# Designs tried in a protein design chat: VH-VL binders against Large ribosomal subunit protein uL10m (mRpL10). Part 69

Target 1, 224 residues: Large ribosomal subunit protein uL10m (mRpL10), of Drosophila melanogaster (Fruit fly) (q9vpl3)
Amino acid sequence: RGKINIQRPKAPHYERARVVAVTQPKYPELPKAKSCFKTRAERTQQQQENPYNEIIAREVRNWLDHSRLVAFFHLSSITADDIFRVRVQLHKQNLHLKSYGSKIIEQAVKNTRYEAIVPLFHSNHCIVFSPDPEKTAALLRIVRRVPQMVLLGGIVEETMLSRNQLVAYAQMPGLHAVQAQLVQTLSQAPGHLIQQLQAHQNSFVQVLDVHAKNQMNEETPKST

## First folded at step 18 (VH-VL)

Design mc2 (from ja14 with light chain T97I)
Fold by ESMFold2, fold request of step 19:
Structure mc2 (fold): chain C 224 residues (1-224), chain A 118 residues (1-118), chain B 112 residues (1-112)
Amino acid sequence: as target 1 above (224 residues)
Amino acid sequence: EVQLVQSGAEVKKPGESLKISCKGSGYKFTYYWIGWVRQMPGKGLEWMGIIDPSDKYTRYSPSFKGQVTISADKSITTAYLQWSSLKASDTAMYYCARLGYESSLDYWGQGTLVTVSS
Amino acid sequence: DIVMTQTPLSSPVTLGQPASISCRSSQSLVDSDGDTYLSWLQQRPGQPPRLLIYDISNRFSGVPDRFSGSGAGTDFTLKISRVEAEDVGVYYCMQYIHYPWTFGGGTKVEIK
């Protein structure tokens, strides 16, 4: 798909970011934070009411609503030059790399069917959006040369897919919408996937082989 | 129809600040990046940097890092190039250009002539 | 920085005759997946640059078919099969795979 008509909120005129890879807007600094009695968890909860968080969350909802392909990645340390090259390569394919805080993502998906994705964003991460689900193969081809980006899963045609399901979807020739709907009825809960990925270290290839074999067996089960 | 319309010519003195604009229309502004290019009098083209208006991600050419600020306001589909303190050597034509997908810098603004005189 | 070297610096041609412009990069402009990052721009006198050719050989919308691009690796060519008066101007090659992005020094095409 081509362009998406996205509502763009008014940004602060004086926002200056001297960061390189991923830029986030500044938040108001008005917390009552000098008390020694507040925990980190309590301070984080108070930041949910920051007025700029809702503006950014609305932007995330807009991207989610207008993107037929969304992919979630864990992001390791990466140089400014490497992330710039990756962003340019993705852009050439109409793929749009972004990063948001976990609280903003939680706010953006609140009261939606995508609420289950929130646990994916407790570590350093990034998201790739595209209006074109046929770009899934191009996405995977580009990121296979970027070891700093580890695929966690995605959304295709409003269907949540695990890593293995997204890889399988990318290999299918042009029937992605029908196949994504079938995978939706067979998908496991995202929480179990996250726990399984957290247990793995440097053996991702071996884990992928096991899960691909198990997913092939589960593709034949009867629906209940 | 894709268009980039830049702000008008500027005559400034050394040490003054300046912010010039590039307004995009006819396309989804947040789906394409905007680059800035300098052309000094009688010279070729120099890439200054680029911005993704959707998240304000910026990348500067090393020659211009710390010398200019690139920004965007997606609510009015406008990108900006800004100096905090102009020098006479900043006298040049400045272009904005859109980064298309496969088409590279496909649409260009008409240019903004900046003249910095003593 | 990657250097983009254009030759000739000036190309005076007789109206209706062909012109050929060379661009050489100091590094490959094609990635390992075959995606290409070389474009040709035209700047007519007193006008902004305009895109002619992207991905080495693809004509941009509205560009006449007398313009063609070719090349591989580090050596690229823009050809005008029959130069017209409106083709007078400066032509630039551009790369955008290597940071920082760079342009060639330009080739001035003039009617002799």
Scores: ipSAE 0.831, ipTM 0.937, lowest interface PAE 0.6, mean pLDDT 80
Fold by OpenDDE, fold request of step 19:
Structure mc2 (fold): chain C 224 residues (1-224), chain A 118 residues (1-118), chain B 112 residues (1-112)
Amino acid sequence: as target 1 above (224 residues)
Amino acid sequence: EVQLVQSGAEVKKPGESLKISCKGSGYKFTYYWIGWVRQMPGKGLEWMGIIDPSDKYTRYSPSFKGQVTISADKSITTAYLQWSSLKASDTAMYYCARLGYESSLDYWGQGTLVTVSS
Amino acid sequence: DIVMTQTPLSSPVTLGQPASISCRSSQSLVDSDGDTYLSWLQQRPGQPPRLLIYDISNRFSGVPDRFSGSGAGTDFTLKISRVEAEDVGVYYCMQYIHYPWTFGGGTKVEIK
């Protein structure tokens, strides 16, 4: 049992972190008396504003802004060799694996459209960036063989996707294939409608024909 | 056009420090890794290490770990290889190379000859 | 470390004749997705290395069609269908899946 470092507790597992986040009572923000809390918050914000963190936060923002595919992963304990191998594999596919501190991520996405991703970063994590959303399938293929990387969710074409949605997206046919399918479906729709509209008329005509045939058969005198 | 331009030849004495450079141009520098390869006189190629300039992630060959430092400055699209204390055995040609997409080391610098003599 | 063994060490070839270089790795160079991390490099006299082939058989941009790569797993071959004068130099195979990345010892192609 590894010595629990009481001074620097290891970040909880992402699942535990999620549970803790959901189970934490939302206490109404006590009216912050303006005077004393501004100074501590400002000091804490100033102390946290390591110029270095700001630089890195800007870098993260830059990656986010230039990426059409962003995937978030929980990263379990992984060897240096294994993570390097994965990074090389991803790089081969124009996928860029990066790791940042949670505070840096928070700072980077603050007051941005990406702020919703903050809850995903409660433990060790890594982010994969790509300018090419078509590489989603390749990404999932590569990471599937890396048990230390657990997909949490992602952003594709500025849309936040859950883990399941991202998997579904990766399985979708390419845009051209979808377009072709759509065209095919649309081209068939009028024919189907016409067939449905004419179905009753055709049935009616058939019934009439049968009736007419029956009447003709009844009028044929049994030649004794 | 993608180009890697390395610094000029160096003549040094044992014990001296040295930093050579590799400047990338014609591509987005932060999106590609830069590797370093040593070639001793009349010998083959030896992998030294690689750096991701975007986050300064660096990996060294075990043989070169602690012997050299690989760094990068993305602001000037330059990678570096440096020695704190040169040895005569460091006499070699040093190449930087870009790790490309789909491909491997796709573009190479012209090389920097380092001569260490007493 | 992965050992890359090239044969032959020297390949004297007549102009217009084919050349073949073999590279054997001590371990498989295939990843879990089926990608193979083998490349061939050419180094002409007095020049830096140049990428010829990546992923066993893919020619890099600007590489003549007389160069071809083949192989699987641990055995790889570079072929030159018709050797030209400009093909003189040392050829290296390289693996970049297992760390540290390693090169073959090189094969010197010379004109007879």
Scores: ipSAE 0.889, ipTM 0.962, lowest interface PAE 0.5, mean pLDDT 88
Fold by OpenDDE, fold request of step 19:
Structure mc2 (fold): chain C 224 residues (1-224), chain A 118 residues (1-118), chain B 112 residues (1-112)
Amino acid sequence: as target 1 above (224 residues)
Amino acid sequence: EVQLVQSGAEVKKPGESLKISCKGSGYKFTYYWIGWVRQMPGKGLEWMGIIDPSDKYTRYSPSFKGQVTISADKSITTAYLQWSSLKASDTAMYYCARLGYESSLDYWGQGTLVTVSS
Amino acid sequence: DIVMTQTPLSSPVTLGQPASISCRSSQSLVDSDGDTYLSWLQQRPGQPPRLLIYDISNRFSGVPDRFSGSGAGTDFTLKISRVEAEDVGVYYCMQYIHYPWTFGGGTKVEIK
């Protein structure tokens, strides 16, 4: 009785294979456990044009209209506790983190100057609103410690900024500081110009003096 | 002036439902969160949960999760605390409080006394 | 849950004398940015709680200068430089960085 090769069982005879194939219980595919990972975007895509969506869209518009700082983030998987912590931290700085479905955002910005932001919301995202643009630095400081939040861009004073531009903006001194610097620069400009003009004049005079001295030396005949 | 005004004292029986309110005024209601705090008679303060009225984002303390419902109506600048079925152990003073900027719970309601007796 | 331990439970104080209340947290209350989420509340008899101090040492609006907060990490102190009659009540520390937020057990300040 030949050793049953357990590693490579001989393919059953065609007829047996056919019977086995037909008699294999088709187990209903376990409903793919709706992976708890349906992106909020996917969950919101199925929401039909519900009057509710219009209400929320209006709310989003209201936030946009009253915010001088808006920042857009990609949001990776985050725990409820972690997101709450971040929200509280942001709230402490008058920064308001909100999450909306992509469709709601699309509806909210439709026929507005912000329509260009729609492509940013294809995945899980969150938005931070603030009436205070001076809180941009605080925002970036807070979210830097949240690896699940990736800055995509933002709006500051009605101007759309890229990620890099928003970072640059946050590094700028406050308006008053910039104004003070400007005043200082402007006040120094005339002095610097005068110094440069005087330097050139002095240099010119020195060159002329040297030239005059050289001419005088050439005119002194070597009294042999 | 920032004010939180709570609904009046309630006397209820076990098994009854109750909804108490906290109305905010003197500030932009949607920009601040409202927390709820329980104080049993002669006891300390207990955190119950908090709501962001702007989007109704709500977090409960584990001890109160499933025991109460926190909600808000931003149109009337009011937050709510609700029980579906009161217990005698729910007898307490309930405070609403605003979560301020930079500060913590900066303004408090006057409290609502809930008495549940057979 | 973070345990907030206050000591003493009761603090009888003579009018005009200083009072000190300690609050210890079971974990650090400092976030990654160095902000500390500790507050002190005062509850006078028959009144709702009132915010006194936030972020360890910042006095809330309308709070007298005799109240001061100090501490770092897990150890915090509320001091009253000169206790007045109106200072009678229960004082609570609160943390609001770790969920759920938690209060200390309270310290009753009484006038001897």
Scores: ipSAE 0.894, ipTM 0.964, lowest interface PAE 0.5, mean pLDDT 88
Fold by ESMFold2, fold request of step 19:
Structure mc2 (fold): chain C 224 residues (1-224), chain A 118 residues (1-118), chain B 112 residues (1-112)
Amino acid sequence: as target 1 above (224 residues)
Amino acid sequence: EVQLVQSGAEVKKPGESLKISCKGSGYKFTYYWIGWVRQMPGKGLEWMGIIDPSDKYTRYSPSFKGQVTISADKSITTAYLQWSSLKASDTAMYYCARLGYESSLDYWGQGTLVTVSS
Amino acid sequence: DIVMTQTPLSSPVTLGQPASISCRSSQSLVDSDGDTYLSWLQQRPGQPPRLLIYDISNRFSGVPDRFSGSGAGTDFTLKISRVEAEDVGVYYCMQYIHYPWTFGGGTKVEIK
């Protein structure tokens, strides 16, 4: 099976523990001795919602608050070697793959603007965080080769995007650079504004189509 | 300025436990992984494993899995390498190194010399 | 395991002359997207390793331009255009695309 550990034949329990290391496990608190059934049931319930889950949820909130790009994926069965390779590839691009339990995600987004993402975590999942929204294209390029990760949607610049919207966003080259240029231009005198807007508009034009034989002395914007 | 500062040299006897440290500073500790590299006396470099301090995700080289434990405490920006029972063959220099984004293992600690002898 | 084979084992060189170090990997160090996972490290006598070159040919910050890297596929080269006294040490190639990550055996550069 392609999702099984690359060291075949099938590995025993310790290789499965390596797969578990991709996700943050829940660490239930050790309960005190019980004296009656109701007391034991109450401690079991509190053990399931122990304070360690709240600490991890705060960490997830912190990543959400400091990441201008967040992408949500369905995660199918994947070997420890494959997920390690994916995490290294993503890390090279300042993309940070993490996995959390659905209950921890619910706690993390409770009473926040991101509560709408909770239904995405009913199935096995992972989340990719980055401070750089420009890395959306790199993210999608890397995971295209990882069929175990299926994009569900994301958050860019605090705006929730559907799967298709995130894919469309990834295809925009340097939109933030263009937006910053436009904002700076609008802050200038009207005459200079018109001149810079014309240069900005010309950067949207494929200048190679109008290339002259003697080539202009001026620099022409090159599409990449 | 990015720095990795390791704990001082250790002289131990076989069977003793040991935990050495690597403290990172000058960067966002949870955004970069920390790897451990062994250099036996007069020999080359060997990758031991790596940790993501943000969620403590670890990966060990097969040669060192079960022989050492890699851990991190992000509240004090410190990664650790530890042995439950040292052997004389563990005598070596141990380096920590940060995994940068494009730059691979870009910043290295000064090394911790571990000497295990009776 | 990926084997990283460095040659020569020792490279005595006269001061101011070039040095060339080769590294051959048993598998490609380029992923399907064209990203590369080959680095060169320098370890001066009594010092920790330091990064010289990443992604085959990119100099790390603060590395003099007399160091250059090249190569493709499985064959890689580190060149020092004019060896200086501070360049004495052991040079390692490293790969980190294939688990487990591995280093070359090292090449000692020394002044003769």
Scores: ipSAE 0.825, ipTM 0.933, lowest interface PAE 0.7, mean pLDDT 80

Design mc2 (from ja14 with light chain T97I)
Fold by ESMFold2, look of step 18:
Structure mc2 (fold): chain C 224 residues (1-224), chain A 118 residues (1-118), chain B 112 residues (1-112)
Amino acid sequence: as target 1 above (224 residues)
Amino acid sequence: EVQLVQSGAEVKKPGESLKISCKGSGYKFTYYWIGWVRQMPGKGLEWMGIIDPSDKYTRYSPSFKGQVTISADKSITTAYLQWSSLKASDTAMYYCARLGYESSLDYWGQGTLVTVSS
Amino acid sequence: DIVMTQTPLSSPVTLGQPASISCRSSQSLVDSDGDTYLSWLQQRPGQPPRLLIYDISNRFSGVPDRFSGSGAGTDFTLKISRVEAEDVGVYYCMQYIHYPWTFGGGTKVEIK
């Protein structure tokens, strides 16, 4: 549980919430910044906590590596009963809701292309993981009845998607529907079969890639 | 095959501590929750609580919150139920069960009989 | 708390004859998306519970066709079309949509 938010000693917790609300870091958030101005007590606390943080960060990396669907949410105040019901509903669909501290997320995605997601976790949040990207529609149906969970975006098949891109992805035909289209077209000439499969797959990938590039450009701060 | 194997029967005195175990095998342990169910002698089933072993999220039935602790060690694929101070009224059979996708509590352990008497 | 009421408490049946077990919940066990959270368990004498039926009517793996489930909303039924000696035991309904999760009181099926 990484619930302590002390990564930037120069900024009060209230002002860090305001920075997230502005939606851009004007300056780089380098690891050096959090270490340069620490007191002796803060350095000692950080050293005592690092082994636990790394264990939890490895858990987050493991979920990221094994999940073809990842969705990020802002989480406002919610009762224990309501979040339990949501977790049960999600679990029934092979969707796994987790909550990690922002410093754990930062540590977990360090040296990955997903570093750009770190600004999303300044405020209270949760993450949903699943090995099944076809469950995106089920995720959105469940969460739309949970106003305390506000979708920020996600990752599908290693491609970052904005909120709108993820919603659009959920409306695309499922794998079974694509397989049914394949069966319908198998009576066509053999050469057309290969081309049709490639075209459908390429079109889907192109939509995801365009949306991911737009999302990554919005999230990437300049540091070099 | 999916299996849940529980620790053996226990005979204890009131006031003693106890920790019983439930070892899962044949599936991805961190992808499924483990619930604990009590069955008092000659009685029905009572849900005690549940744990997600991946992040140790737990939820207790109100009747058991503060009376027991549910925990898990995912490195050895094992869930635990523990008491700090047993009462004679804790004499019962205790089952663990896995919460599957769509299938509810689908696989059950063999049970651990706990007997608490002076 | 959701109350799960089972009837009858005891169901003595002749081998090869049908048995029918009722379960009523104090609230609906269907969520707003139509997903269902009602299961039936069987506990043979001296054995742990085992899952028979999930989502009201879906048989779990290895459960014989003679077991069937039905119902809607708050009223649910487990049927055994032809009772066999191995079906002796206590049957429980269970809900897991409302906290806390609850079981029915059980119905004992026994051979006359």
Scores: ipSAE 0.809, ipTM 0.927, lowest interface PAE 0.9, mean pLDDT 80
Fold by OpenDDE, look of step 18:
Structure mc2 (fold): chain C 224 residues (1-224), chain A 118 residues (1-118), chain B 112 residues (1-112)
Amino acid sequence: as target 1 above (224 residues)
Amino acid sequence: EVQLVQSGAEVKKPGESLKISCKGSGYKFTYYWIGWVRQMPGKGLEWMGIIDPSDKYTRYSPSFKGQVTISADKSITTAYLQWSSLKASDTAMYYCARLGYESSLDYWGQGTLVTVSS
Amino acid sequence: DIVMTQTPLSSPVTLGQPASISCRSSQSLVDSDGDTYLSWLQQRPGQPPRLLIYDISNRFSGVPDRFSGSGAGTDFTLKISRVEAEDVGVYYCMQYIHYPWTFGGGTKVEIK
């Protein structure tokens, strides 16, 4: 009677294996205990009804409404000391770094002109607010040295800008400088137009004068 | 004009709780941080911690962590420093100060003298 | 922690004469952007501290021109060109680049 190898049983014949496979009781998957796998989403849904969230959402809206510069960042793992340092640096520039939950932001921007920013907040994020759009360059300078902060985009003067557009904006001469340039350009345009228009007229007059002079010279009878 | 007005002098016994206040005025309270500084009698200035009233972000000096609580109520533009249980060693002048933008602690409260004696 | 060392501890000065206070930090107070996180504070007797100088050399609003700050890296100096009676008090340097923020031990300016 061959020693039944209990440790490595020989695979049953194909037919037997098929019967065993079919006759194996399909135990209903034990309902995954709802308690352990409450998806972050389910935990977040229960937070929706917290009156506190509404207050914070209102605050976020207030920041958005009173800021002329808003920048959105992905925030990677950062130490408390490092984030504090960054906050202080930003504060020196009248830049205000805030962190809110995604749900709070969603609630804050729901049915507002800012609703388009919701997709930016799927992960850990922070927002920088400023009443001064001229601080964009300073913001980018500061955060460039913070690898944990990745610029996603922003709002400048109520206009949504991509990351690249924000970078470009920061490189532009200040709004006032651009406006001044525009005004200068616009102020020069009429002058140039007038000059061009006058140039043609003046040229025409000159040609006519020359013609008139030539005619006068032809009419002077050679007094023989 | 920017002003920080602190609560009046306090005389307490060891073991008592205390909450002192610093009210900001003349500026947008939520845009500036409020720091607390301790000055023991005849001694120098000691940094305690700072709070951003807008989101209540708070950072404590290691020496004061767990010893005091810094809080703020933006609705009344007031920052607070509180002790759950005072010690005699807590006898000091406490100042609140605003963290300015370009400047550091630019405006200071008048100070609150806390005396803890048996 | 950054240690701020002030010298001298006491500075007796004659009215109208200049005063100089030194502050040395154990580490650089300059950030990557070149900003220096050093301030000078004045505390008159019985009064709260007052900001005098920020970012090494910038006078805060309302601070008289006789006060000037200088320095770089780890060595800083506060100068009073002409000491007045109202300048009596304790002066502190402060750093706020590294947490915890720290103050110097103070320098007492007195009139001789």
Scores: ipSAE 0.885, ipTM 0.957, lowest interface PAE 0.5, mean pLDDT 88

